# VH-VL binders against q96il0, part 30

Target 1, 167 residues: q96il0
Amino acid sequence: APERGAERRDTAPSGVSRFCPPRKSCHDWIGPPDKYSNLRPVHFYIPENESPLEQKLRKLRQETQEWNQQFWANQNLTFSKEKEEFIHSRLKTKGLGLRTESGQKATLNAEEMADFYKEFLSKNFQKHMYYNRDWYKRNFAITFFMGKVALERIWNKLKQKQKKRSN

## First folded at step 17 (VH-VL)

Design P26
Fold by OpenDDE, fold request of step 18:
Structure P26 (fold): chain C 167 residues (1-167), chain A 120 residues (1-120), chain B 108 residues (1-108)
Amino acid sequence: as target 1 above (167 residues)
Amino acid sequence: QIQLVQSGAEVKKPGASVKVSCKASGYTFTEYYISWVRQAPGQGLEWMGWISAHESYTNYAQKLQGRVTMTTDTSTSTAYMELRSLRSDDTAVYYCARDHTYLPRGMDVWGQGTLVTVSS
Amino acid sequence: QAVLTQPPSVSVSPGQTASITCSGDKLGDRFAYWYQQKPGQSPVLVMYEDSERPSGIPERFSASNSGNTATLTISGTQAMDEADYYCQAWKSSTAHRVFGGGTKLTVL
């Protein structure tokens, strides 16, 4: 049985987004795409009187975002590595060097690259399926907490209206 | 009963590799992650990484990057952790733990631990 | 690296309330978890999601968070509660789990 070489899955380095929302902002902000995941991070607003439920929602969203960022950062790293290996392998098979006579990086044609993409997607199909499952479960939980927070806010508004009518 | 059962104690030489197994039972293996945590003698807990049941997601501690590999076998509900290029400071009890995939429930079930001793 | 800081030891008399703190940068943005470890045993999850208690954990265990500090509280501390306690949270941007240094709780 060929020793399936332990694919050194290099973990992508943590991209620290330097994006800081304005201090006086009362809204969530979307940062620029992360250099590794290519996902745009959301900077969640923290209310001055954040309820425990709102805090839980915020933390759940943050954790899900970080989980997602790490997944795609790793996936993109794997993709880039496999793409490079594919290109090198194909060029070698063709008897071509890694560089053209003009010193440019040798490239494959669109058809050959289409084969790579098809193969990559096929190979990673199960991985993406389970990712999607977990992503949906996380978002379902988030949505559920969003509903709870919405109800809490409605209730608090009603209580405040009653108190104002009684005074 | 929900249980994680780990492989027995290992004694290794510096530069060798160790592979610890963690067999899960009493729950749906594919619904959870497995985290690995180690504890050096007289020291605190150190998180090593986690793996999804179908190996769709793996995240390793930066300190162990390149030396650690986590795998799973869904047919046997078993997780594996391989640590390579062992050093004396890798001497520790290694724990597997069930980790939730979609809810922040923490590591709620732990294995009994596997002592790995690295000695010359 | 995000470091979670715990006191190395806490001592309480039986029946008194024990409080163990865990402080870290941006801990207020992450869920805190608490684990109990007795000598020669595996860790046991005692608190999750800052303040939620797993089934089977006594009601005397509670947890809270304020700013960048999480606190584990054990009311009516018993001799059986003597153990090492570890806080845990996610490290920002990496989704890594990070433990505190641990706190030895002694019941005198």
Scores: ipSAE 0.784, ipTM 0.914, lowest interface PAE 0.6, mean pLDDT 90
Fold by ESMFold2, look of step 17:
Structure P26 (fold): chain C 167 residues (1-167), chain A 120 residues (1-120), chain B 108 residues (1-108)
Amino acid sequence: as target 1 above (167 residues)
Amino acid sequence: QIQLVQSGAEVKKPGASVKVSCKASGYTFTEYYISWVRQAPGQGLEWMGWISAHESYTNYAQKLQGRVTMTTDTSTSTAYMELRSLRSDDTAVYYCARDHTYLPRGMDVWGQGTLVTVSS
Amino acid sequence: QAVLTQPPSVSVSPGQTASITCSGDKLGDRFAYWYQQKPGQSPVLVMYEDSERPSGIPERFSASNSGNTATLTISGTQAMDEADYYCQAWKSSTAHRVFGGGTKLTVL
């Protein structure tokens, strides 16, 4: 879904256990969250007798997933970079170094970090709105192709029934 | 008619930057992406990246990630590509192309190209 | 990184069928696109979505994409079809466009 992951992403990339789909499967699979985008990839099933229309639908879904994963991977990288820059700037203003006297990375308190999160969200509101427009347009296109595939399967089933009746 | 018109040829020294413009007309600028593609003399096409018209999505080729910046100005329907820290192997014709946002239609309209020459 | 391999050149006689290949690992799992570039001109999209033809491109242009190979086919080849042809596909996981090295079609 659009917005999933973006509005809820405010920490370092998470990871889950390694996932490996079965060698032979007749169904799409949902894998673990991607390290950089935090989105769950779909591993699409490729039937042995896939029609040209079914192939186009699968490729469109795959490209849409890749398009979306790259957007959020870039957004997450920007978030991490801007977070560090915000912390660095505020520490410098307070006359503090980037590291404590013990060598640990200096941080800001929760109230100060809330300022960063609010600023980041407000800066990116327009960006996410236009991204969502394009994401929804892709979803409408995919839904249209899904309808075409469904009609193709119905017509093939009806043609097979007509052959049984005439034989 | 749909048209992309690019800025004129440029000659630059190594280490400089270049900014190529691409003015769109004949279509709704905000409904498409602009891709940038370059072609070194006698060589093939190399995709550099794309940008959405509202700058909400940029995607740069890995080779160029630290050196390229793409921007737009929706009020003039113009896209820009800036390449920094130029070196001699950046000598190429630089194309802008209209790219589709949500269907796999490819790059269906191309600018005339801008020759950028990097030499001392 | 994805690599798309094209033959450097293909020669055909006028009226015969030209076939330009584009090879890449599992290329048939991605959409393939084809661009024509005549000397001194910008590229022109001639095929998209593996086998779809843009408006204004002659019906003698066709294409397919299966396995590791996409193929652009020009039937009834004319002198005006003499050009460089580039295949292009998306690189998986990055949404980057990747071009083949190009094929010079000569009509003798």
Scores: ipSAE 0.658, ipTM 0.856, lowest interface PAE 1.1, mean pLDDT 85
Fold by ESMFold2, fold request of step 18:
Structure P26 (fold): chain C 167 residues (1-167), chain A 120 residues (1-120), chain B 108 residues (1-108)
Amino acid sequence: as target 1 above (167 residues)
Amino acid sequence: QIQLVQSGAEVKKPGASVKVSCKASGYTFTEYYISWVRQAPGQGLEWMGWISAHESYTNYAQKLQGRVTMTTDTSTSTAYMELRSLRSDDTAVYYCARDHTYLPRGMDVWGQGTLVTVSS
Amino acid sequence: QAVLTQPPSVSVSPGQTASITCSGDKLGDRFAYWYQQKPGQSPVLVMYEDSERPSGIPERFSASNSGNTATLTISGTQAMDEADYYCQAWKSSTAHRVFGGGTKLTVL
């Protein structure tokens, strides 16, 4: 049982990932963050005796994950590029170079960087709205097929019980 | 009648750019993506990328990253593909195709193709 | 980049069954699609979602996808089926489409 203490840390060390993927698993599992998208991928289990409908659902979930990861990978690159351009433009306006006297990259203070983040979110709001629409459509389709798989499994269970009673 | 009608053939010199148009009709343009696929003479199909109708998502083939730009105009139901820094091995027929992003339906409607010839 | 390998050509007699293969590492973990292209024409989608047939495509077209291989099967092959056939799938690590090299089907 966990116990609270004022001077005691009960959480794993920050920033450390100790994930060790299972060799064989009968369940879906979540991997570490992808280095391009920063999203945690789901690694899908392929069960024995997978029906055609179950295969279609699994492949649709895999493609949806890849579709989503590619979108955010592209957005992360755009974010990084626009952030550097913003910093460069503001340093130029201040008459400062791109490097400090020690040779490190010059940066802006937290308030100035907050301006960038607000501008980026505002500019990309419509793009993210259309992305959310498409994400919703994909999730609706996945949910619909999950329901069909659930009904198929119930039907197969009932059919097996009827056959067992008959013979 | 669902249809994709592309702009006419182009002849370009190496180093130039080309912009091909693809006008959609007979369906709700904003509900689909447009993929671009090219085919060099006597060769197979090569996927170039896709674009969503609202330009919220573009995805380019790795080989063409940095040289290709895809855009749309929802008011005219038209998609565009621009290929820059042309070279002779870019000579091909360029197709637009209606594409699904949320259902695994593939590219179900294709334009007639646009021949782009790059020669010096 | 994922590689989808098709035989360059397949020949069959009229009325016989044609089988066109498409090979790729773990291709059976992804949806496979098939396109038909006749000389001088745009491609036409003939199979999607591994084994689904679009409306208007004859029932003699069927397809499967398992392991490393997807297969397009045309039973009762007719002269009008003579064309190039391309398989297509998403790449395993991206949301990019990739085509096989194409197979020329000849009906003799």
Scores: ipSAE 0.646, ipTM 0.851, lowest interface PAE 1.1, mean pLDDT 85
Fold by OpenDDE, fold request of step 18:
Structure P26 (fold): chain C 167 residues (1-167), chain A 120 residues (1-120), chain B 108 residues (1-108)
Amino acid sequence: as target 1 above (167 residues)
Amino acid sequence: QIQLVQSGAEVKKPGASVKVSCKASGYTFTEYYISWVRQAPGQGLEWMGWISAHESYTNYAQKLQGRVTMTTDTSTSTAYMELRSLRSDDTAVYYCARDHTYLPRGMDVWGQGTLVTVSS
Amino acid sequence: QAVLTQPPSVSVSPGQTASITCSGDKLGDRFAYWYQQKPGQSPVLVMYEDSERPSGIPERFSASNSGNTATLTISGTQAMDEADYYCQAWKSSTAHRVFGGGTKLTVL
């Protein structure tokens, strides 16, 4: 049995987003799309009087964002690699070179590429299902903490109003 | 009882590969990730990477990129870590750990560790 | 690489309070975790999410964060608490787990 060469799963290089929001900003900022994931990172605002619960929410959002960025960076790298391999394999089967007579990169037609996309989606279906499950669970946790923070803010506003009425 | 049971100690030559297994029990395997951590003799803990159920998500430490492969078998609730192109500095105790991915709960259950010795 | 810095050793007398610090760039933006490791044993999670205790961890264990420093506190330190302690956090942008260098706690 031919030793199926352990396919070197190249992982996407960790690109640090160079986007820095203005220092005096009082809101969340959305950066440009990341080079590898194509996702826009959010820079979360930190209030001067951040509560422990607000801090937990912010940290949870940050870690979830990083988890998501890494997933899609790896997925896009895998997609690009498999796409290139598919193109090369099909061109070889057709007896065509990797470059046209004009020196351009040889491409497949839309029908042939549709076969690649179908195969890729089929192969990665379970992967995407489990990703979605995990994504929803993370977002549920975030939403729950958002609710807690909202309640805390309401309660603090009510206490301040009562104190102002008593003076 | 929730536990992770790892394969036995391995002795390998430089350039060889090692595959360590980690069998999970006492919990729903597909609800958690498995992290791998190693510890060289007399050194600190080094995180190697993690894998989700059904291999839907893998994240490897940059230092080990291209040499490490993590896999899972959901039918047996077993995780595997393969390290290739072994060097003397890969001599360590290797741990698998249950890793919480939905909540920030960390690595809460650890295997007993597997000693991998790389010697000429 | 985001490096988490711990003191290499801390010594405390029985019944006294031990404090172990962990400092790192942007640690204030990440959750801190703490692990205890006794000689010849696997690590044990003792603190998660900056200040939460797992089930089975004694109440004498606590943790806090201030800025880019996490602190593990052991009140009423016992001889059985002698171990190596590691802080852990996520590395920014990569979702990698990073450990501190570890702190040897000696109970004198």
Scores: ipSAE 0.784, ipTM 0.914, lowest interface PAE 0.6, mean pLDDT 90

Design P26
Fold by ESMFold2, fold request of step 18:
Structure P26 (fold): chain C 167 residues (1-167), chain A 120 residues (1-120), chain B 108 residues (1-108)
Amino acid sequence: as target 1 above (167 residues)
Amino acid sequence: QIQLVQSGAEVKKPGASVKVSCKASGYTFTEYYISWVRQAPGQGLEWMGWISAHESYTNYAQKLQGRVTMTTDTSTSTAYMELRSLRSDDTAVYYCARDHTYLPRGMDVWGQGTLVTVSS
Amino acid sequence: QAVLTQPPSVSVSPGQTASITCSGDKLGDRFAYWYQQKPGQSPVLVMYEDSERPSGIPERFSASNSGNTATLTISGTQAMDEADYYCQAWKSSTAHRVFGGGTKLTVL
């Protein structure tokens, strides 16, 4: 499953609560779709005083994004290859050429293409189920690290309050 | 005891194919990926790709796309790597390694390696 | 194009501290991993997640990763630590693993 993305409009206000320019962004931001996976990458903000645990969380999120983008890039290649093979096989069965009279690639009608899409989805159902399992396991791991970071921040605030009282 | 045991050494001629097996034991095979890594004589390590135990995610190094196929058999807890159209520079020791599915823990258990020699 | 550069060799006397570097563009933005390979043997994971040590790896092994450089450090180096050491990271925008060229650690 593709990551949820936010899209920034090029000229109109998008209703954001605080402005941060992309070149010097103070927050994570979402870039344009990746050419191979068609997913929008998150560009992570790196604060000046990031703790080791915060660094691990950021890297885990980055690695999970790369893991996910590579899966869908591979899946898109497989989809494109199998689609083309399906079209070529059906055209050959009909005795038709691979190109139209204008030189464009020949295609099948919508009903025939629907057969391909149904077959592809059925064939890949279990593949996507196991991918979803691993994707959610990665997100559970990220949530666990988020909890560790939150506790670290709370503990640091409590330590600062205790030290201030000793003065 | 967690182990990956690979098939024995093979000698092949250019243009042939080789299929190396990697039998896992001592852990839940379906919870991990298997990576394949090769090492030419006197050279460093080269990652070839990984496969999930259910074959839901295969990921091949770009250099090997089109020549490599990785498969698994969950009933025997065995992973396979097939390399086609062999060339002399494919002579290497081929390793399988257990890889984590969702944590950045690397390749934590390695097979003993399988020497594949490609000579005319 | 991710390239991980390691020195070809590092020499150290027994008991001294060895440092093996791995350089790559923005490597500190990715997890670094380290593998040890003794002659005729399979590689062994010795560090993961930049600085984490697997169970069974001696405490004299430590690592860091910042900026463009990851460093494997072996304190109190012993003759048994003589081996080839490889760093590894993911190539950006792919889930492909990339190894450094390796460093031969000699203990003399």
Scores: ipSAE 0.670, ipTM 0.863, lowest interface PAE 1.0, mean pLDDT 85
Fold by OpenDDE, look of step 17:
Formats: C-alpha cells, structure tokens, sequence
Structure P26 (fold): chain C 167 residues (1-167), chain A 120 residues (1-120), chain B 108 residues (1-108)
C-alpha cells in the first residue's frame, strides 16, 4: 500500500504584518492588507488614562482581530492550494503542460475557473456559515463592551461637571 | 453538569499514532471550541491547539504542525486529537478543555486527562 | 515566541498574601488567564479576563495587570491553595495560547 505521503498541511506562516504605527499616534491605525489573510490589521491606540473597561475592550478587539486574521490566512492558503491542484488536474486532463510554449504558466479559462469557485464555495459553505456565526458573536461582545465604555465615559463626564459646580 | 470525559490511558511505540477522545456533556457542544493541552511528567502546561465544534476552524501549535489533527463529531459531542509520529518526548498527560473563543473566558472546563506513554 | 515568565516557586505562611507574577512581551495587550493545578488533578480556571473570577472561585483570589505583568493575588492564603499556578495569554499574531512556566505555591 503506497504510504500516503502525509500532506504537510502548510499552515499559514505566523507572519502577520509587523506594521508599527508612529509612536506618537493618538489614533487607531489601519495597516496594509496582510499578505496571508488579506485583512487590514488595526493597531489600537492606548490612551494614557485608559480605564480598566476600555482596556478590556481593546484587548477583546485585539484578540478578535487575531482570530480573524488566523482564520482567513488559513482559508486563503487552503484556497490557493486547492486552486493550484484544480488547475494542474484540469491541464493534465486536457493533455496540456503546466507551461505554455512561451514559457508562461498555463492558465484555465474563466469558465473553468468559475467551476472551481463554485465547487470551492459549495465545499466550504458550512465552514463559512460557522465562521460568520462566530464572527457575529465576537462582534456582539465587542459592541456590548463599547456600550459599557460609552456609559462609563458619560458617567465620568457627569461626575466631573458636578465636581466643578461644587467648587 | 458540564463535563468533559476523556478516553483512557494509552501506551504507544515510537513512530506510532495516538487518538484521544473527549466527550462533552451538559452544554451545547457547537457553541464552544475545544483546546488541547498536554503536560509532560513534572513539566508545565503546553497548549497544542484548538478546534471549533464544527471543524470550521483549527489552530495548531507550531511545534506540532503536521503531526497533530483535531476533529469533532457533533452527533456525539466528541472531540478527537490525533498525534502522529510519536516520540518519547510526547509522553504526557493530554487534556481537552472547553475553550471560550467568543468571550475572554479562557478554558473553563477541563477533562480528567489522558496519559499517553511513548516507550520503546 | 512570546514567553510568559513566572517565578518557579512562591512560599507563604497561612493567612498571608501570596502574589504570583507573570511577565511577557505585549502581555499588556492581551488578556491574562490563571489556572490552578493540584497534584494529580486537571487544571482549574481561577481567573479570566485579567481580573474576573469564575463561579466557585473564592473571593480571596484576585488578579491585576500592570504594563506587561499580570499578578495573581491570594489573600489569606490557606493550605488548600497549595498548588501549581499557570498564567496564560494569547500569542500575538497567531492566536495561539501560551502558558507561563508555572509557579509552585507552597503554604508553610
């Protein structure tokens, strides 16, 4: 029985773009698209007087972002691999080489590629549904914390106004 | 009661594979992730990876990439961890844990652990 | 690799306050979790979200964070609190969970 070569599932390298915002920035920064996930990372600003609740919100947003980056990096790697395999398989079936006479990488036509995309989407439909569910749950949690932070800020502003009126 | 029950102890030879099961009960299995953590004798905890209940998302520790596979069976609320190409340094107690990935709740429920011994 | 550093051991007298630190690069940007492990037992989550207690965890357990250091504090330490304690956080960029080396708490 031929040893089914353990397909080394090339895991997406951990290289989220080390975009570093300027040290003096007082705002959140959006980095360029990550090369693996194609998602733009956000660098969250840390206020000097960050409240514990604001810190929790920031951390939750950061972890959610990293979760999302990792998911899409893996998904894109899988997509790229399967796409390449599809192309190779189809070219082989057509009796075509992987390279054209001009030495260019042989490609499939748009119709054939449409079949690949349809198949890929169909195959991954359930995965994407669960991803979306989880994404919404995370965002709901973030939104909830945003609400809490907003209320805290309002309350703190009211307290400061009262203190100023009493002096 | 929320519980994770793992399979029994395993003794394996170097180069073999082991598959540990983790049966969940007392909660909605599909709403959580399962993390796997191992602990070599007298050593600390080592995170191995996690899996979503529907296998929609897996994340493995870099050290174990290519050797570990995590799967789930939603019909039985069971998670599985397979470790291949076993080595002596893979001798450890293996834990499954319910992992909150939606909220910052951590790994709040743990299995009882499964001892895997790799010996020649 | 984001390494979380813990003291290997901490000793306290009964009734005293124990403090276990966990330090790591960018730990201030991640949630810290704390696990208690008694000999021959599975780990138990004792703190989550830097400072929150799960149900069933005594109020004597608290946690805080400052900069890149998380601290588990056990006030009025009891003999039953003797255990190994592990901090845990996410590794930046990979969403991997990383544990500290563990701290053995001895109650003298």
Amino acid sequence: as target 1 above (167 residues)
Amino acid sequence: QIQLVQSGAEVKKPGASVKVSCKASGYTFTEYYISWVRQAPGQGLEWMGWISAHESYTNYAQKLQGRVTMTTDTSTSTAYMELRSLRSDDTAVYYCARDHTYLPRGMDVWGQGTLVTVSS
Amino acid sequence: QAVLTQPPSVSVSPGQTASITCSGDKLGDRFAYWYQQKPGQSPVLVMYEDSERPSGIPERFSASNSGNTATLTISGTQAMDEADYYCQAWKSSTAHRVFGGGTKLTVL
Scores: ipSAE 0.790, ipTM 0.918, lowest interface PAE 0.6, mean pLDDT 91

